# Miniprotein binders against q9h3h3: the designs that were tried, part 40

Target 1, 235 residues: q9h3h3
Amino acid sequence: EDGFTAEHLAAEAMAADMDPWLVFDARTTPATELDAWLAKYPPSQVTRYGDPGSPNSEPVGWIAVYGQGYSPNSGDVQGLQAAWEALQTSGRPITPGTLRQLAITHHVLSGKWLMHLAPGFKLDHAWAGIARAVVEGQLQVAKVSPRAKEGGRQVICVYTDDFTDRLGVLEADSAIRAAGIKCLLTYKPDVYTYLGIYRANRWHLCPTLYESRFQLGGSARGSRVLDRANNVELT
Key: E = the ipSAE of ESMFold2; O = the ipSAE of OpenDDE; V2 = 0.75 times the mean of E and O plus 0.25 times the DockQ between their complexes.

## First folded at step 5 (miniprotein)

Design N36
Fold by ESMFold2-Fast, scan of step 5:
Structure N36 (fold): chain B 235 residues (1-235), chain A 100 residues (1-100)
Amino acid sequence: as target 1 above (235 residues)
Amino acid sequence: SLKDELRELLEEIVELAEEALEAIKEGNLDLAKELIRRAIEIAERIIEELDDEEIKKRAELALYLLKFALRAIEAGDPKFAELILRWVIKLVRLLIEELK
């Protein structure tokens, strides 16, 4: 049953990636234009499938901000997929360690911090903070989902280059907290996304590697980060 | 047998979904919507007639995806509907194999 749900989620994710994106690209657009762009496309009002009454009349898959230094590197996704098929047919155990090794071998190293928020002022305010951090260089790239249904939560994804670089992952968490974000964050490597590892996966793997919780008067970084695989606090 | 009857109904859903996919590729969205509605009716009938909770739950997922594909076409996104229909075909084919 978990496999059927995962396939549904994968189909939705693929469709969003294939549809047009609304992008603020700091590599080619002056930072002074950001506030006007954010006002024009608040994620709580941008609709997934378009609506004449919203900022968009056509479908939008994602709303994204690219940092000035952003250089996309997806690695060898085709090689990863071929190796994944071979692994599944080999009878070899599928574990976090074997997935990590596949990702390293094929240079599919990017990952993301995820936050889920209800449509409204808090979502738009959180996205504006993240977008400014990206344009100012504290974060590399981020995207937020458009509104797909009434009452459904939207997701903000903040990417890092290398999920095996713990320091880089933690630096991104600190920048997110410095932007005023106080909600729960979870970190997911893109290899898990490409291979369809979601909450209800058939291998019973935890779909995220780290959790970050805002901490009042806690660590100097403003958050407590947990390594889910080893059950160890990193901050 | 009930098992053979269920398999035949699931095969009909696959055929309708495949025909709807071709209709979308040809730009015939009215035909695509009609074929999807027919598939929805069959899925609803399966769900109402069966007491097997596991089969019923998976049939409910197929029904959800068929309704989602219909909504995607109505919202002006037939490309998304193509993706959803491909997932419906795969899901239903897996159910057919399980019944063998």
Scores: ipSAE 0.000, ipTM 0.139, lowest interface PAE 12.6, mean pLDDT 80

Design N37
Fold by ESMFold2-Fast, scan of step 5:
Structure N37 (fold): chain B 235 residues (1-235), chain A 100 residues (1-100)
Amino acid sequence: as target 1 above (235 residues)
Amino acid sequence: SLKDELRELLEEIVELAEEALEAIKEGNLDLAKELIRRAIEIAERIIEELDDEEIKKRAELALYLLKFALRAIEAGDPKRAELILRWVIKLVRLLIEELK
């Protein structure tokens, strides 16, 4: 049923994470090389499983840009998984608050703003803007999915270090808007990704924590942000 | 029926994947690779018979993961192959349920 879709999405995410990534790492590569790298690997042309007619002949799971200050910290994912299995076995209610506490206990704090765009110029332009913001230090790290075999929309993920730091999450939203992005954004903590909380999850939880909509003519930040879990306006 | 035949082939993939897991645990990587290759062959034949795009997409993902498990063993990472095979078993069991 709905759980079947969640298992499928989790398996796709796992496969993408395990396949090779195309990475521009600003910690070791001069910023002056970014424009050439973006021209070589536009996400609308990079194929998920490789194609002779694309920039890649071999599978690519993600295209990523690491900022100069990027320091990866995934926390204790193994401890999180064990605690999650125990929670499911216990029969206790599974809620956003319970998941938040598991994440804090196991230091799995990172999260990401997501935007979904069709393959083409707008996707490539949006990714270039985000990548430049990462390399220039306005954002910490970002990745974009390659073009899928079946087509459909691609996703750009812009990460923050701590989903419980509301101000930090909102500051990342502002930086995305300053980069020229006007599409709908949703924010998802990585704990939800690790535990398989997707659109059709078994517990019927909202798969994202925040939603950002571009607003013309009044917002100091350029957007309105909603806390989707509690249905409360933040801006 | 064709549906019963497809279900039997999917069940054979599960059995091969479970045997491959045991082979890895026993340290018999050559046997594990052979069992995975057999599962890949069956999965490729099944995909050619599928008309339902949603079921076909799930079967194609399972096939991809089987190939990934084989590559993981070839690269000297049998622990990764174990994780991948557990996911293959879950996905294929879900496909079997979809087929009644």
Scores: ipSAE 0.014, ipTM 0.386, lowest interface PAE 6.9, mean pLDDT 83

Design N38
Fold by ESMFold2-Fast, scan of step 5:
Structure N38 (fold): chain B 235 residues (1-235), chain A 100 residues (1-100)
Amino acid sequence: as target 1 above (235 residues)
Amino acid sequence: SLKDELRELLEEIVELAEEALEAIKEGNLDLAKELIRRAIEIAERIIEELDDEEIKKRAELALYLLKFALRAIEAGDPKKAEIILRWVIKLVRLLIEELK
């Protein structure tokens, strides 16, 4: 039962990655055009499979914004997947450390802060804040899922280059908070996404490495970040 | 029964996808495309005849992936089609098990 759910989620993620994306690319597009683009493609209205009544008639996998300094490197995903198959066949224990080593070996280092929001004004406002932070250079790249046919929460993903670079992960969290985001954030390395590590996975792995909670008031930093894998508070 | 008929059609999709993988491995891309088109036809028939939203949703995902595999071959990327077809086989096999 759990196995089917994990495989289904992985296949949906693959389909979204393969479908066309709506992209604002700050490397080639003036920042002055962002507000018009955001008004044209609010994520609460963009539909996953297209609808004549929505901003898109054709399928959209992701709505994305690329920063001026963004330089994508997905690493050797094919080599990662081959090594993962070999690891599963080997009978060796599958642990966070083993997955981390596979990711490093194959240079699949990117990761993302995730926030899940219901369709509506709060989602669109949060996405606009993130998109502006990307275009202004405080974040490197972000994506948001379109609205599903059946409804449900949408996800905003804010990427960092290297999930093993703790300082970089924390700097991204600070920039998200500075953009006015106050909801719960969780951090997931892309290696977990490529290998189908979701909630209720067969290896009983925690699907996220970090958790960030907004902290209002006091002398504390704007958020409290927990390393879930090592049970260590980072802020 | 309807459940037995559905299982047989899903099993045919798996067999066609496995044959398409072998065709790709052997460099016979024309055969691979024909087998994928046949699997697409079966998936479309399943979707038209189904009132069960959960099964229909899973069949729609498999159909979507089959169409991507076909486009990948047409775009000159048979290795990408191989990866996609492996996902189709996994998803459809899991659905067959659920129907038992």
Scores: ipSAE 0.079, ipTM 0.558, lowest interface PAE 5.3, mean pLDDT 84

Design N39 (at its last look DockQ between E and O 0.69; V2 from the best seeds 0.00; counts 0 for: pae E 2.1 > 1.5)
Fold by ESMFold2, look of step 6:
Structure N39 (fold): chain B 235 residues (1-235), chain A 100 residues (1-100)
Amino acid sequence: as target 1 above (235 residues)
Amino acid sequence: SLKDELRELLEEIVELAEEALEAIKEGNLDLAKELIRRAIEIAERIIEELDDEEIKKRAELALYLLKFALRAIEAGDPKKAEFILRWVIKLVRLLIEELK
């Protein structure tokens, strides 16, 4: 039954990706307009499907901020998915090395730090801090889910260009902490998302590559980061 | 029975989506749109008749995706429609298996 729940969540995520997004694009919009935009579209008030009582009248899949240096490149997702299907029918073993190679081959190298927060002021405050960090150039791109009809936690995703670039991933963690974020962060390469590989998958793969915990006076980055795949502390 | 009728209608949606996928691959976009519209009509009928909220939720997601696939073809992006239709087929097949 976990399998049916996971597939349903994947399909909902796919629908959200395909719906319109509310985007503040620093490449085309002056930074001085950010605060007004944040006030107009707080993630705790933007609804997934739109209604007369919310700031959006139409469905919103994601609320996003693009930094000055953002260059969109999702890679060859369709080729990745086709190669994945072929691999599964081949009977060959599927390992973290297999996923890494598929991601490299198809240029699906992006990944994201995730944080889950309940709707309300704390979510909106955290998002505002992340959005400012993106516009100021400390982060490249971030998105936050809108308010779901059934409620529940919402997610902020902070993207990095290359999950194999450990330094870049750790620099993003540091920038998130500098924005005042103290909650648990988990890092998931996008290859796992596009292939629908979630917790409790049949291959026993760990979709969470890194885990970051805020640590007072700990590291230069202000956090303790654990490599979940190799069980090695990086900081 | 009502359960058998529901399963048959869901199987028809899968068949129509599979045929639409093949029509797109062959470049026959007019046929693909017609097949998707027929699948949408069946999905809407099923949703109207359903009382089980969990099954209804899954059928509504499939319907949402079918409408996305149709709009993708209309917007001149048939490869996007192919991607969406593969997800529709998977989602509806899972629902059919749950009903067995």
Scores: ipSAE 0.425, ipTM 0.784, lowest interface PAE 2.1, mean pLDDT 87
Fold by ESMFold2-Fast, scan of step 5:
Structure N39 (fold): chain B 235 residues (1-235), chain A 100 residues (1-100)
Amino acid sequence: as target 1 above (235 residues)
Amino acid sequence: SLKDELRELLEEIVELAEEALEAIKEGNLDLAKELIRRAIEIAERIIEELDDEEIKKRAELALYLLKFALRAIEAGDPKKAEFILRWVIKLVRLLIEELK
C-alpha cells in the first residue's frame, strides 16, 4: 500500500518540480487555444516518465495553467531551507507556529487547495474546469500531477498567494466550487511542502490547515470549510 | 545472502554519493560527475535484479535523483546537485534500514 516515508514523498515532489512541465500560460497564449491544449494533454493519459503510447514520450513533472494576472512570489526559499536546517540541529521545538514564523520571515507565503482523484474522466473533467477558471481569471494558477507508473490517485493543486490571508483562501475555495468541483479539498501551505511535512512526518504535525466539503441539497450551493488545526467551522 | 549482497551494493552507492558531495565542496566537478555516473551504473544493475516492488520503486527514485544531480552539475548548478545528493544519501540509507 502506502509503504512510502515522508522523505520519499518529499523526494518525489522534488523530482517532479525538476522535470519538464507542460504549461498553458494565459499571459502569452490566447484563451481560445485552451480547449485544444486540454484535449491534447488530459492528465489521466499524460505519463510521469513518458510512454510512446501516451501524449508524452519524455518525463513530465507537472501539467500547469498560469492565469493572465499571475505574478509568482516564491519568497526566499533558499533562506527558508537554511533556517530549517539550523532549526533541526538546534534544541528548539518544531511546531506549526515555528513553521509559520519561518514562512513569514522568508516571505514563503503561497499555499494550495488539493484534490485527489483517480485517473479517468472525472479527473480530466475536474482539471478542465479548474483550467478554465484560471484562464478566465477566477483563480491565479493551478497544476495537476501526471499518471504514476503503478496508478493511484492524481492531485490537482490550486494556488493562493498568501496562506495567512484566510479571506483569500476562502475566495479560492468558492471559485473551485463554482467551477463544478464537488470532491473533498484540503489546504496546505507551500512552506510545509518545501520542508517535507506530509501525512507521515516525524514531528507529528497536521499538514492540512483547512478542509472543504461540498454542500449538498436545497437551492444553496457552496461548501463548508473547517479549520483543521482548531477544529472550528469557518463557513 | 542475496539480501546481504544488495545491502553492500546500496552502501557502495551511499559511499559514492558522499564522495561526490565532497568533490563538489572542493570544486572538483569532473570527479563529482564521474562518481555520480558510477553510482548510477550500480543503481541500474540493482533495479534490474529486484522483484520486490516497494524496494524497486524506492531504488528507482534514488536512481532518478542521481541522474538529476548529474544534470544539475552539467547545467552549471553544483549547489542544486549538492542538495539532491543529500536526498539520495537519505533515501538509500532508508532502503538499507528496510533490508536489516
Scores: ipSAE 0.291, ipTM 0.703, lowest interface PAE 3.3, mean pLDDT 85
Fold by OpenDDE base, look of step 6:
Structure N39 (fold): chain B 235 residues (1-235), chain A 100 residues (1-100)
Amino acid sequence: as target 1 above (235 residues)
Amino acid sequence: SLKDELRELLEEIVELAEEALEAIKEGNLDLAKELIRRAIEIAERIIEELDDEEIKKRAELALYLLKFALRAIEAGDPKKAEFILRWVIKLVRLLIEELK
């Protein structure tokens, strides 16, 4: 994958963020309506551009569930982006530490566990489990990508408030596992998303800080979490 | 050649987007909107002439983002438009390189 792929993925993500979202907001909608909403908008059937016969007639960027404790705090994303452009122009070395400091300085601390699943029952079931965990207050917020025309894997994103809070990141992993999710999880800070840092980026930065693998018969957490930066197991 | 013509049109989109960025910085939002509208028209023409589905998809994304930039200005968020236009420029430059 070349630098073009990374920039294209960043642009697609930006477009998806700007299109309308299908949202279940637990702050304003009774939890009893969640099952009907999930049945109405199964992620495997919701299409990115509102294809004929899909539940949506208009483009949908994301399907999301907001928990009762969810408060949108994106920090100073504009300041972050300006500082990033200035940094690139300066020719200074860019490291994971640099990005961490930028994130802290601009209060852009959110991150997400990512899971990639093929469209179908397994995806919809996984999403339903995550959505329920959000509505029940075990998780704060999650989103899933709609089905693309070309098919391919859809992504579920489960957010945490602070990617620098290792305990919070691990707690979210545990909650995801408790929801019945057994696939590979990767954790990515939102600062990497806002700056267009994807796989195969020109700075050779790994956008994934953590990896979680499900373990059968293992510890009470049911997963092994690896710190990718230090190559150390946390769990 | 058709490829040469398409590259020239893509270069024009880059120029228009750069000028729109400058217009936004200067507070001339009407000029910025006009420049983006012109870029949209050119992008639509390019997409009609593209046979490669992957290149077409990328051009469609650039068009989509241009439309978002326009809407951002119209919605009173010129800073968002600036951010989008910078990405448009990046994407279109990549398309130019692919058409060489």
Scores: ipSAE 0.420, ipTM 0.787, lowest interface PAE 1.1, mean pLDDT 90
ESMFold2 (binder alone), look of step 6: mean pLDDT 86; pTM 0.875

Design N4
Fold by ESMFold2-Fast, scan of step 5:
Structure N4 (fold): chain B 235 residues (1-235), chain A 100 residues (1-100)
Amino acid sequence: as target 1 above (235 residues)
Amino acid sequence: SLKDELRELLEEIVELAEEALEAIKEGNLDLAKELIRRAIEIAERIIEELDDEEIKKFAELALYLLKFALRAIEAGDPKKAELILRWVIKLVRLLIEELK
């Protein structure tokens, strides 16, 4: 059903990671330059494969903002891939818990809050809010996809360094809400991305661990977070 | 038939990509680049003959990745080229399935 689509999405993600990125790096660039950079590269106008009429003439894979304290660590992805192959041939059940154990063993711990928005003012405004939160230190790192040839929704990814650190994941959600974001958010560990866990996977796993919905009442953080793996509501 | 012709050309791309992977493993980067260039030429011809927009987009992505693999070798990163070529093989095999 979605097998063809899942493979296509994985290949597109790999191509985007390999194409040049437009990066505002707060570790080396003064925060005062952020507003001008955001005005120069609004994600609704930056094109995936370049266009002389857009801010970029050459391909752009991602538009990213790195926070002052950002220190990337992708772990042992090769070891993870080998262990995943062995797990599939072992006949051992493939569950969220098993994947969590593989991720911990190979130190592939990062994850991300995802939001999907149509190209336009709302996307650009949301991205600007997220970018400012990153530069001000409330979030660690974020990226947003450029506009595809066909249009369609673009994705903002807000990363945390450890998906097993529930408090860290929830604090990122809180910071996203404080930036004025009210849309649905879902949280995906990078281990799922590396292993190709997308919608309708053959193991019937939910492709995200958490879901966050804007809540008008009952939540101190302005949102309700659900742990999809354990089916537990978090306030 | 046109489908049979397209399938044979796609199978040739898979074979060229697999041979390029072996060339990289053997340290023969010049051979790897030549094999990838041949695969690119075939992919470009296939795209000209495709009518299905969804399948055409998939073929265009495979072509894009083949060009990336070539650039990776030229930039001194043959390990990156190996990863890319494995994805090209997977995508093209999926295209072959779709055409049957």
Scores: ipSAE 0.157, ipTM 0.601, lowest interface PAE 4.7, mean pLDDT 85

Design N40 (at its last look DockQ between E and O 0.41; V2 from the best seeds 0.00; counts 0 for: pae E 2.6 > 1.5)
Fold by OpenDDE base, look of step 6:
Structure N40 (fold): chain B 235 residues (1-235), chain A 100 residues (1-100)
Amino acid sequence: as target 1 above (235 residues)
Amino acid sequence: SLKDELRELLEEIVELAEEALEAIKEGNLDLAKELIRRAIEIAERIIEELDDEEIKKRAELALYLLKFALRAIEAGDPKKAEMILRWVIKLVRLLIEELK
């Protein structure tokens, strides 16, 4: 993976964000309809471009569930991007601290727990658990990527309002674990997404701030969360 | 060579996208749309001439984004179009480098 791969992934993410979403909005739709909606649009069967025989005939960027308390607040993403371009032109060193300050300045504070799963029953089951947690109010919002033509892993994103709020990040991890999710989780601020900072970025920045590993027989949280920047366990 | 021609066409897409960005900033949305349409036409031609599937996929993504930029302007969201066009420029420049 190289810098080109990072830019390509960023562009693909942008395209997905721009395409239509399949949304269950708990603010307007009764929770009793969730199971039917999940059955209608299982993530493993929904295709990115609306392939023949898929539940969707048109392109789908994301499948999402909005909780009752969900309020979209993306901050000043445009200002963030302009500032980022200026920063790159300046030749100043770019650090995780720099990105944090940019995020704060432009109020782009959202972040997400990420889980990558192969298409199939396990993915659909995981998504159903997350979707229920969102509708029940344990989580605010989540989305899952549709199935790609080439296959590969799909990603479930579970959002938090503020990546700088460590407690909120940890609470979301706990809720995900309570929903029955046992896979590896990584936490990524949205600012990293908006700026095209992926694993192979040219600045050698780690795009994930936290890692959560499921723990068998462990504490009430059922996971160990690692602060990757400081290499410190938070739980 | 074919590669040279393709690079020239990609450079033209970059120029058109940059001009479209300027047109948006100036409030000339009609010009911006026209420039993007031209870029779309060129991108479609390039895609037809690309044999490398990976490069073709990347070019298709650029085309897809150009179409989104056009739609954004048509939808009354020129700022979104600007954002998209910046990404198109980045992506196309990378393609140019791959074709050297």
Scores: ipSAE 0.414, ipTM 0.790, lowest interface PAE 1.1, mean pLDDT 90
Fold by ESMFold2, look of step 6:
Structure N40 (fold): chain B 235 residues (1-235), chain A 100 residues (1-100)
Amino acid sequence: as target 1 above (235 residues)
Amino acid sequence: SLKDELRELLEEIVELAEEALEAIKEGNLDLAKELIRRAIEIAERIIEELDDEEIKKRAELALYLLKFALRAIEAGDPKKAEMILRWVIKLVRLLIEELK
């Protein structure tokens, strides 16, 4: 009754994408200004709709940091969506393999590591570490959701440019861990986002391609990455 | 009952959004904007009367999207408005179903 359906989450994400973003762009802003910017716009205090007392008076959809090497490339999203509609009416099976092929065919290759954190110091600290990694060039682009009125968990998204490039995905995981992040990470190719395919979708597709777990202990490895599609460890 | 009155107002929003969608397809953007403004007024009225926080949050999202659709037409992007209105219709129908 108080829950969200996949359709409501998708619509909320669309609204956030359409609202203004707060952006630190390393391509045009000196790195020495990052700490002041982070202090001005902590994600635990930036509100989605510009609540009184927050740093922002207007709606903010996302807080983002662009690295010096960031070059956005969404690919042929329009063609992807058209082919997806045709596939749905064709009677052919809809599988993770067909989604992968659509993404490759239309050059919609980007994806993102996701982490979900409660508002507060832990979120702001994690975001600051990720933002520094982007500005220093270990990561290319990241964003974090602002605080919702109800104060639920927030999400940090760390993008990679090619989900089929396992080395690149693992390098981003390593950079995230080097920033001190120890929580569960899940990786979602952007093709699922552009087609509106979330976890409770009617095709029962799992949008999570990889999982990364940080492990401590006597025999612990730093990060263990599992390929969910093939049930194999990428290490 | 109050619940029946709420459902009827939500159904009117769906009807207005569907008519706005058709007006966009026909190129009648002035009509589409008027219909969207009417839907906004009804949505604002409903939100003032709602007591359930979960339902209110859903209605507020629909209202927000209606405002995006209006701004998209004003910005000369009626195709984006069409996409947004399809989402509004989906969201409001889900809310109507939960009120049955």
Scores: ipSAE 0.359, ipTM 0.732, lowest interface PAE 2.6, mean pLDDT 86
Fold by ESMFold2-Fast, scan of step 5:
Structure N40 (fold): chain B 235 residues (1-235), chain A 100 residues (1-100)
Amino acid sequence: as target 1 above (235 residues)
Amino acid sequence: SLKDELRELLEEIVELAEEALEAIKEGNLDLAKELIRRAIEIAERIIEELDDEEIKKRAELALYLLKFALRAIEAGDPKKAEMILRWVIKLVRLLIEELK
């Protein structure tokens, strides 16, 4: 039962990646145009499959903001998938360490901080804050899911270029908090997404590497970050 | 039974997707597109006959991916179509198991 759900979620993610994206690209677009773009495409109103009453008539997979320094590098995803099939057949243990090794070998290093919010004002406000931080250079790239047909929570993804660079991951968390975000964040390497590692996966792996919780009382850090695999507090 | 008929149609989709993968490997993209279109027709028929919203949602995703595989071939990316078709086969096989 749980296996089918994990495969379905992976396939939905793949479909969203393949559909057209609405992109604000700070590499080619002046920062002064961001507010108008955010007003035109609030994520609570953009529909996944298109709707005459929404800003889009055609399917939209993701709404994204690219920073001025953004240089996409997906690595060798096909090589990663082939190596994953070989690993499963080999009898070698499937652990966070072996997945990390596969990711490094195939240069699939990107990862993301995830936040899940219900459609509405709070989602749109959070996205606007993240998008502004990206355009101002405090974050590199981010995307948010459009509104699903069934009306579930939407996800904001804030990317870092290398999930093995702990300092870079923590710097992104700090920038998210500085943008006014106070909800729970979890960090997932893209290798886990490509290989279908979700909650209740068949290998019993924790689906995220880090968890960030907002700190109250004037903390200089703004958050408490936990390494979930090792149960070690990092901040 | 209706359940047995649905399983048979789902099995036909798997067979067509597997044949489409073979056609792509052989470089016969016209055959691959024809096989995918046939799988799309069967998936559309299944969706029209389904009353279970959860099973229907799962079948709708498989249909969506079949349409992506077709577009990938038309866009000149048969390697992407192979990847998508393998996902279709996996999802439809899981749906067949759910119905047993």
Scores: ipSAE 0.363, ipTM 0.768, lowest interface PAE 2.6, mean pLDDT 86
ESMFold2 (binder alone), look of step 6: mean pLDDT 86; pTM 0.871

